# VHH binders against Probable acid ceramidase (asah-2), part 40

Target 1, 379 residues: Probable acid ceramidase (asah-2), of Caenorhabditis elegans (q09551)
Amino acid sequence: RKVDNPDFQPNCLVGGPDIYDPAQSEKVLWFDVNLDLPPRQRFQQIAKAYKKEIHAVFDVLNYFLTIIPGVNAWELIGNMTASALDKGMIMNPYRDEVLGIAEVLDVPLGNLVFLNLFYEMSRFCTSIVAQTEDNKDLYHARNLDFGQLFVWDIAAQSWGLTEALKKVSVNINFFKNGKLLFKGSTLAGHVGVLTAMKPHKFSLSMNAKVQPDIINVAKWYMGAYENTDLQFVMYFDRWLFENCDDFQCAREKIAGVKLLTGAYFILGGANPGEGSVLVRNTTSVQFERKLFDGANDWFLLQTNYDPDKDPLFIDNRRDPGNACMNKLTRANVGMKGIFTVLSSKPNLNKTTVHTVIMSVTKGYFETFIQKCPNPCWAF
Key: E = the ipSAE of ESMFold2; O = the ipSAE of OpenDDE; V2 = 0.75 times the mean of E and O plus 0.25 times the DockQ between their complexes.

## First folded at step 20 (VHH; framework vhh_ozoralizumab_d1)

Design m4 (from k1 with E54D; at its last look DockQ between E and O 0.01; V2 from the best seeds 0.00; counts 0 for: pae O 12.2 > 2, placed apart)
Fold by OpenDDE, look of step 20:
Structure m4 (fold): chain B 379 residues (1-379), chain A 126 residues (1-126)
Amino acid sequence: as target 1 above (379 residues)
Amino acid sequence: EVQLVESGGGLVQPGGSLRLSCAASGFTFSYYSMYWVRQAPGKGLEWVSEIDSDGSYTRYADSVKGRFTISRDNAKNTLYLQMNSLRPEDTAVYYCARDHGEYNPFGTWEEWFQHRGQGTLVTVSS
């Protein structure tokens, strides 16, 4: 079943030198978002701080989408998404939050909206939930892989988009009523969260499917759904953390929500055994994997493929990841151990933007900007 | 308004011990990581120790590792620093600081630890 990349061999770093340096997580900035402020104001601080870097992301996307001569795909897409926003197809408060960002950035609103939607559809990831040996703690981590096919820099041996996204990776403390509500990692310019944790409550990461439901996206754009019925996964993530206080609540909401695209929801709780992967299509749960359930043991690893399907031979991050976790063993589950696994190739690759490691039970939340040294998988 | 009030500083001989306390108010103490930082005469602010919101995680600067112990009592909104085996180089004003929620790695420690108390002087001298 194991299919290796023909160009590179997997390399699990477990048992090797210590590569975990918590100080490196400090390179990813933390911002406060006050949810009591008007939506338009909530993310403006972040937008101001990263205005240049966000523009760089737009430049890379524009370059890529303008490769076809005579067609300004970037503009066309922007106009389309702007229209969707004008029609109220993006729900509040997220709509107004995006508007606020747009005001700061001086960019076409449609392009910003597209950026947000693009992240919904094309993000590749490795997510892990693992229970410690003593069953006292749960660790939840993910690699965000994004940038394949977007401007390969031969000299730098990197993806232009990936590098640009590294520069806009941020952490957010979300406050409500003057109190920390939850923590999250996101990309500046986006009002959703990629990875999030409510300390001592639950944690969540979302992986995209390798084949997003483009038809459903088209239906959405064509007005097939009421605005209140459909959720963007990254916005839904925020909603979830604002409205749930435990694993079970989160699980139930994830199971019932209507989505623009299917996704894998990796969910961690505060109690032993509260780790699950919910495989979602747009309307229902297709499959659920739970810690210590059936063939599952002390950890779950999820990439961008259904559990019952083999990954593409050119993108097998699952088998090496699982092997690396097994090499780690349950006894070594922790920040360092999980970081080592997610820093191992091919889970670490040239598209890896950052690694986030969380522990609900410990209240840990660390984000690491990643770099894959050569030789490294392109994707 | 965030308020942090340090206490427990004083004069101690090398090898001695002190326990610092910090009384916190104006915020939900149990929701935030807390820090001890110090400033020696003529030097900049230095990070000393960190403790997470529930005390499950602690970190120490290499210079104090094995000698200092950070702890907290969330019921009392109090942060502690047990300092053992004190050295002359530990002489400094010690500040209690809150996890402020915004961090710039290119900034100074003073800028990062915006929420800190008035400090308490620890003098280690023979």
Scores: ipSAE 0.006, ipTM 0.244, lowest interface PAE 12.2, mean pLDDT 89
Fold by ESMFold2, look of step 20:
Structure m4 (fold): chain B 379 residues (1-379), chain A 126 residues (1-126)
Amino acid sequence: as target 1 above (379 residues)
Amino acid sequence: EVQLVESGGGLVQPGGSLRLSCAASGFTFSYYSMYWVRQAPGKGLEWVSEIDSDGSYTRYADSVKGRFTISRDNAKNTLYLQMNSLRPEDTAVYYCARDHGEYNPFGTWEEWFQHRGQGTLVTVSS
């Protein structure tokens, strides 16, 4: 019996040993960002604390972007991005925030700005919103998988990038007028948020589309800013938390914004039944999936494919994730149960950086650095 | 209250120079990016130049690059625009404006410059 290329089967950990240890979330540090400071100063503490680790991310990206002798694609992209910045294609306050990070890093500004944009295009994830059986609580959770774009790299150094990104995972308390405004998970060197919550109000995570609007990004680099009126998704997310106080406000603004590229917006609220996945193209909502609406029930699970399309067979995190949530059952929705589902293969895989679990109603926010033990599903 | 007072405008010949000043009060000047915008007779506002809070990053409209220089003195709460090689099409009322402070993805760029002064007239003619 010879197996030349053994198959990796899904493995739902529900019903097994308890793997949830909330003390492990303390390994991801919390920083306070005061939005009342000049934008240039807001992120400098984080940049100082993670300077070495941010440089390591740059080194990995430089390695992957070397193509031929005499051509450095990393330098070319940095120069192109610096030119786009000079044309005003990144708006304040985010431009000045990135400039402030650059003051404490010894890296070219254009490459730092590109890193921020790179995170917008590369948010591959499993996101879940789920309602408890008693309707008292809603949980929102997200695995950050940073790996879909790495299939094309014959050198297979994507594991190095994943490990580097784990070391720049940080949590932020955002303050305005001396008061906590919202909490977010992000990567040090980035001024956007990947996963965020305004406690007792609403929560948001964002998944990239497998087929991004790369032509729009190219047009943006060529100076189409004045004609597009388009927004960067991750900066729009911060605006939402600064300007909305409930699920309905956030939902309405997500529906109306013009975006540089489409995305999946996974939105949770503080009231029973407030859970949605809004599938956006650049101008409008393509689909909305809501808790307790039509075929949807007590949870929504979103990966990186439109709900009406089958995922590629080599990247089917949807069907095993749904099966594992159903095995969990509604009665066991909670921090432990959701962590167990998101630690189950293939939703946990070799590209998974971290898991964030939030309770909007209780105000809990926990981030866990993940490690996928062998044998483990790749990508 | 935010107050911005422009000065230094006047009548100049083509090819001449002017230096505009903007006195700022009612806010912490060194915290904000500052802008020059202008409005030619019968036209809407046109963005001219930008300088960040410490003066290390400047940006210019293509129509004025190489001829205009924005600067600031944070100790004096003053913004400047040095205008050289003036052309008749530079004739406009010039306003200094403070950075809006808050990005609004649903707003217009003119709303972003809501904190501006009454302006100073620059006329370039023979």
Scores: ipSAE 0.046, ipTM 0.518, lowest interface PAE 6.3, mean pLDDT 82
ESMFold2 (binder alone), look of step 20: mean pLDDT 80; pTM 0.812

Design m5 (from k1 with S56D N104H; at its last look DockQ between E and O 0.80; V2 from the best seeds 0.00; counts 0 for: pae E 6.4 > 2, unsure alone 61.8 < 65)
Fold by OpenDDE, look of step 20:
Structure m5 (fold): chain B 379 residues (1-379), chain A 126 residues (1-126)
Amino acid sequence: as target 1 above (379 residues)
Amino acid sequence: EVQLVESGGGLVQPGGSLRLSCAASGFTFSYYSMYWVRQAPGKGLEWVSEIDSEGDYTRYADSVKGRFTISRDNAKNTLYLQMNSLRPEDTAVYYCARDHGEYHPFGTWEEWFQHRGQGTLVTVSS
């Protein structure tokens, strides 16, 4: 199978210069979220800190949506999402958390809700779970790719939205009862977590499907479901980390939850071999890939396509990623090695916002704002 | 202990109005979204309305939209439900409820609203 970008060739950086600099992860700030606080207050400090940057994200989105003459698409979307909120799309405490953020930002609630929901369906990602050679450690990493089709800046050779999102990337320590519960990476203004880890317990990243179940979303909007029947994956993720303490618990909950849209759940545990990709539709696990199971070996790489389907020829991040991991070899699994792979094109592309690398067993959690130097794939 | 005490229920004719009140104690009332739920005879618990902790946001079931109004007075630790244009199908025990405080992806309404009062009976009949 040859699925190559017609304009660019993959370039695996493994074996090249050392590009891993842990000091760069310090550029992404850490915030504490106290889950014992009232929901409205939990994320307000982050919203305050990134108020300007979040507004910049809104500006980019508004600009993009204004391209349609004669239609205030931004307002329409805001109204639609506000309506969705009224339909119970966002359950407490997340609803109240969003209200708190909206208060700080002084933005229409619908727009903020849109921002929160937008990430649910439009995330392109590369996720990797890999076991070290000695079977003692597991590394879990992901690239967040977001911004395609949103304001291409010719001069900067970048997506406006991607650049705006880089500026709102944050890490969060979630506390409960005065103790660290879990760590996560998210975007300021967002109450969900995109990538998260409970140290010495389990880690999770979630990839969107390239073809989300839009029909199911429509059905939900039309009132086909009870308010509590369908869950947003990002909020479910938070719940998962609040209520599970191991890989098996997380796996079982992921398998059983009803979702608004399907997704890929990349799950890592603390024990050898506890790496899995659960391919979910809205109601069930379609299939599961496990480390060291069947044709699978010491790592799993998941993008935004079903494992049994070919990616779009213009978006084949899977094959190059796998090749790069194989080049890395199991012996070089670690923070540096995984970073190098995820910094390799096309896994690194112009839509890549950041790279997160975790190790449940080591308790490592590092987020890197990414930049794809030219020549680089647009998406 | 969370305590919620509903009042204001009674017998009313179709088209009539009632105002329910709920006195809350045992928790910081202003920190929580509050809910009205109801249970009709022989039916399960039904969500009716909700209001955020500060009263900035309200939501209603389709069955009561335009007829019911939820409000709160945080200074008095009191939740209200103004019910207008009452219909026979509105007949139920109405409960004031506080959310669990945690997301509940697998929960029933009964589980979500485990903190509720004893309820007040509203009967709409000719």
Scores: ipSAE 0.725, ipTM 0.887, lowest interface PAE 0.7, mean pLDDT 91
Fold by ESMFold2, look of step 20:
Structure m5 (fold): chain B 379 residues (1-379), chain A 126 residues (1-126)
Amino acid sequence: as target 1 above (379 residues)
Amino acid sequence: EVQLVESGGGLVQPGGSLRLSCAASGFTFSYYSMYWVRQAPGKGLEWVSEIDSEGDYTRYADSVKGRFTISRDNAKNTLYLQMNSLRPEDTAVYYCARDHGEYHPFGTWEEWFQHRGQGTLVTVSS
């Protein structure tokens, strides 16, 4: 059952003025991460380059979490996370990679580890996989909506966290054995990937569930998963790109992994029709939607809700996004068309950090810092 | 070829102390987290302690916390375990193990200690 949102009207920009202009987009820098280096060294160049901007993210989180007088909640969360780390709740090599970042940033280790967990649980997104009409290309794209409406800046009419996260958006070329292994988009200070592609092989984006399994997170803090196989989704994604060479391998591994929290895995491949959304709980696949499967056709669109559930009326990006993709039509699938859909409101909103557009078949990977001009939805 | 050689085991009385050493060769020791694991007679492997590559972060099983101290000397390629206030339930073969440097989301934690030495026996009895 759908619930209308009377205060927010969708605005699909398809058929309007051309807004696709990569020359005017704020540039997201590329860094090389060499996986042959000791884990402690792998991310230090990025940490040095973004030290000020990462501290700004910490400041925003600290400000919001200390609104309640008499409790420094940022320090409390940091101490709790450091205690969980003492119980072995982050595995190598990721622990050593985070330690290397912490050395450069001069921040409490527990708060840096918490930031990595926070990124795990807070990815509100629109992801799209779409097949071109000639069946020669797949486009995979996503908006990262990441702000968790903590701190509204009245003068800028924006979320302070979202604006800070735009400034830590980074692209990474991951190298192993002297060769490019895969490309990813992430936030500086994080050792996982948010959106990634192995050129000519497969692509992945992940959306968080609006209702995460908080019991598993609480058990993690209590040490209940010591010496277990439950995994952070963001670290598992990185493992996929290191250990799979095609769509079918990635799909199989996504189906079998045990996770700390559930997520939506949006997977694209190099061959025609290779597009899937796998809906995962912590132990299994709940649902799979595929290109050309009778219920779906040339595109898949995923937000943060299970396919069989209605979105909240205040957060219905699904129906307007689907309508805008249908207005685009299959013939217009491409960088410009997909960018136009993802720049249409409410899929573009004040929490939107960036848009990533990928083509597995062509090896294209582009990240666009987004701006939502007024009038624009707060979320 | 990775080689780990444990030493320093022996017979001690309850409440006593013992210091284990592990000599590492065949790899760059300072790049890896190191572990102590133990196996009591007729039991499976039990994780005991962990230390990161630079010695900045240490972790202990609840059963040994406050009594055991893990340390390393990267200049000597040596891992140590100082065991104080020993109890009869600490009786086991102690192995030093290297972090494999790879993430294994489908393996068991016991399989992650593939690179370990031959062990050194610690017996705590009156």
Scores: ipSAE 0.023, ipTM 0.533, lowest interface PAE 6.4, mean pLDDT 83
ESMFold2 (binder alone), look of step 20: mean pLDDT 79; pTM 0.801

Design m6 (from k1 with T58K N104L W109Y; at its last look DockQ between E and O 0.76; V2 from the best seeds 0.00; counts 0 for: pae E 4.8 > 2, grease 24.4 > 24.2)
Fold by OpenDDE, look of step 20:
Structure m6 (fold): chain B 379 residues (1-379), chain A 126 residues (1-126)
Amino acid sequence: as target 1 above (379 residues)
Amino acid sequence: EVQLVESGGGLVQPGGSLRLSCAASGFTFSYYSMYWVRQAPGKGLEWVSEIDSEGSYKRYADSVKGRFTISRDNAKNTLYLQMNSLRPEDTAVYYCARDHGEYLPFGTYEEWFQHRGQGTLVTVSS
């Protein structure tokens, strides 16, 4: 299926000018999180550093959610999430970590909790795992697309939420026992990780499903589950990196965990061929794609649709992405090559917050704040 | 080693009140959320109440909401549970517990609250 956006044509930048500048990744700051500190203190430094920017995110969300006359949806959501917190639906240490951030930000706790769970509601990403030609290295990359329907700025030709999220993009070194445990990219104000890597061990990114299991979310909110049985993906990711030291461990845990909502887990390892996409519903693995398995070859690209289903015609990032990767060829797999692909439209679009490129085998981790120049796909 | 010592239990009539105390040692008390859990005769461990490290966040089981109040004194390394309007169904051994300190997905209450004291018996009977 090759259905293009009616407004714009895909444009693969492979073979074009060099657009990869590792210096640009330095614009995304690194913070150290010491996991040996009390949970309430772990993320406070980040919250302090990005206090105004986080507030800006809240402002955008509030503005969007108050568009409906007579209904303060922002407040309602806040109350709902606060209630969830009161019900113990957010487990420690993450609860206390969020509380710590709340103390710094001086925001309603419910709203902050909502922000932390926001990724569960996110719908758009592009993830890639690719093996180099010599089979020595694996690269794992992800575009975080977030902001659809959240305050389109006509003048700026951008999504308000997307722009706000760009300003709160951060990298984190997680330390335990005085040693680096793993690296991750997240949004300031969040205690979970969106993209992460344990150097020379494994890497992970998660994509949301376009159609989240809302029924399960409702059941969760209604108390249908014990708190220990259901996991939020962003928190599960942290747990995974704290408790697994290799690809197989991570894979097994991903396969068995109960989730609030289904997701796509893109997993990379340190050994040749260790690249997989696990398609998860709330209870099981629906499908798994592996590098060099079956019809799969040297790379896997995953967006927000099941592999056996066609993407929406207005959101076909899969086919262009695959085509662009094929144009890149296995010989050119690397930081530059992957960055070029993920900077190509429509994988790069107006909702793209940042691009993360990792190499488990090389220990590389770079985050790039993205900008999609006009003409550009809205999403 | 984590040590928790509960006190304050006893026999009380329905509608009565008790105040439980828990003395904590062997860890930095102020760093951890603390919990009260209970085990009734012939039943499993039940979560009762939770308080965060700073004492600003409190949570209660539905069965005790409005009747029990959890509090702490970090300077004294002490956790409290004020129990009012006690009912026969509140009869149990009450344990002071510290959270494990790590995220334990799929954990049981026994695992989450593995750091707990010897317990204090509360009997509510006419």
Scores: ipSAE 0.277, ipTM 0.675, lowest interface PAE 1.8, mean pLDDT 90
Fold by ESMFold2, look of step 20:
Structure m6 (fold): chain B 379 residues (1-379), chain A 126 residues (1-126)
Amino acid sequence: as target 1 above (379 residues)
Amino acid sequence: EVQLVESGGGLVQPGGSLRLSCAASGFTFSYYSMYWVRQAPGKGLEWVSEIDSEGSYKRYADSVKGRFTISRDNAKNTLYLQMNSLRPEDTAVYYCARDHGEYLPFGTYEEWFQHRGQGTLVTVSS
């Protein structure tokens, strides 16, 4: 089960100096999104505020995809994605929300839609759900890892995409009928949520599989799923928070939805023991790992690999993360403890954009822009 | 309460033209994408055309592209379908439909278009 990285050894920071200092973290702004507005208007404030930074993300992607000789892959994928949108492959309200963003950004619609779908396929993460010793609180946290397959900046010793994504990290309060409905973390220009919580009800993070269903994605682009009930995971995640009020509702809906590609759903609730990792393929639950189920105890940790598969030898965040959680102990589960584990290498690495830490029971939601001090794993 | 009232149907010769109208009330018309759907005799509901809330993004079924034009007038709360070069296979009851307003990951095709009027009959026959 142990797959060592011979160039860098794990470094669990538990038991060392206190590194938890939220006053010194780079600030991630909060925006209110009013779901009672026309879909086209809902995200325009965020798009205006981050227009320059979103264009910088596009510039990084365009540079990488254009570097392949003889092929303008950026334009091609943009045109293919626009054609898929024209065929009705993305249902409202999300299509109209993306249209509103595209208007503000003054960018080709197809490339903006592709950015939204790209986030569907490429969330590399460490997610943790952990129950406190007194059973009164559940913490849910994740590192968002992005950018390891794009341009490396030798002088900065970092990934260009990762650094650009830090600058578009945003928190959202979603309002409906004049009331706060749920909170989320996402990237500006995106209409889904990456990490979200309905305070005092449930929380969700979603990790991509390393091996996405590329054939299904290609079929989708070709119109094979026109007028079908096939769903995009990130849009479904947002729907869950709009339509479920407890852990069991969310779990049932996750189990029943048909998906374009498989994913790991990390779900936390407000009642003791309500923590699950649902491993989904496109049609069903492959595995479910639950808190206190005989095989698992007070925490669950999920990266991007099925529980019955070894991680790639160069990307073993699972074993060091589990070891660091065990060193923390159940007694020390909290904002500080979980932050320390997720700031430990290699769960913190050069692709890590941010850490989100949530407490469903307390209603806390904090996002921390991350920086991995050298020496640090490239991914 | 959402209300949609279609008009402008009738009998027309192949190659002829009709303009359908849909008067909307009971909701903020300019907030929603709007649709034309049709139901041919003995068949299920078929999507025909869509227009976004501002009238700048339009989609058409392959069978009507180049012949039909969707438009809207948000000041008058009215949706239109200009149908040219009509063919016998265009014979159907045409419904004006509002976008459901919510994402329906478990919903049926008919549920997606449940906010529609009573329809207007278009018959294309010699």
Scores: ipSAE 0.240, ipTM 0.663, lowest interface PAE 4.8, mean pLDDT 84
ESMFold2 (binder alone), look of step 20: mean pLDDT 81; pTM 0.820

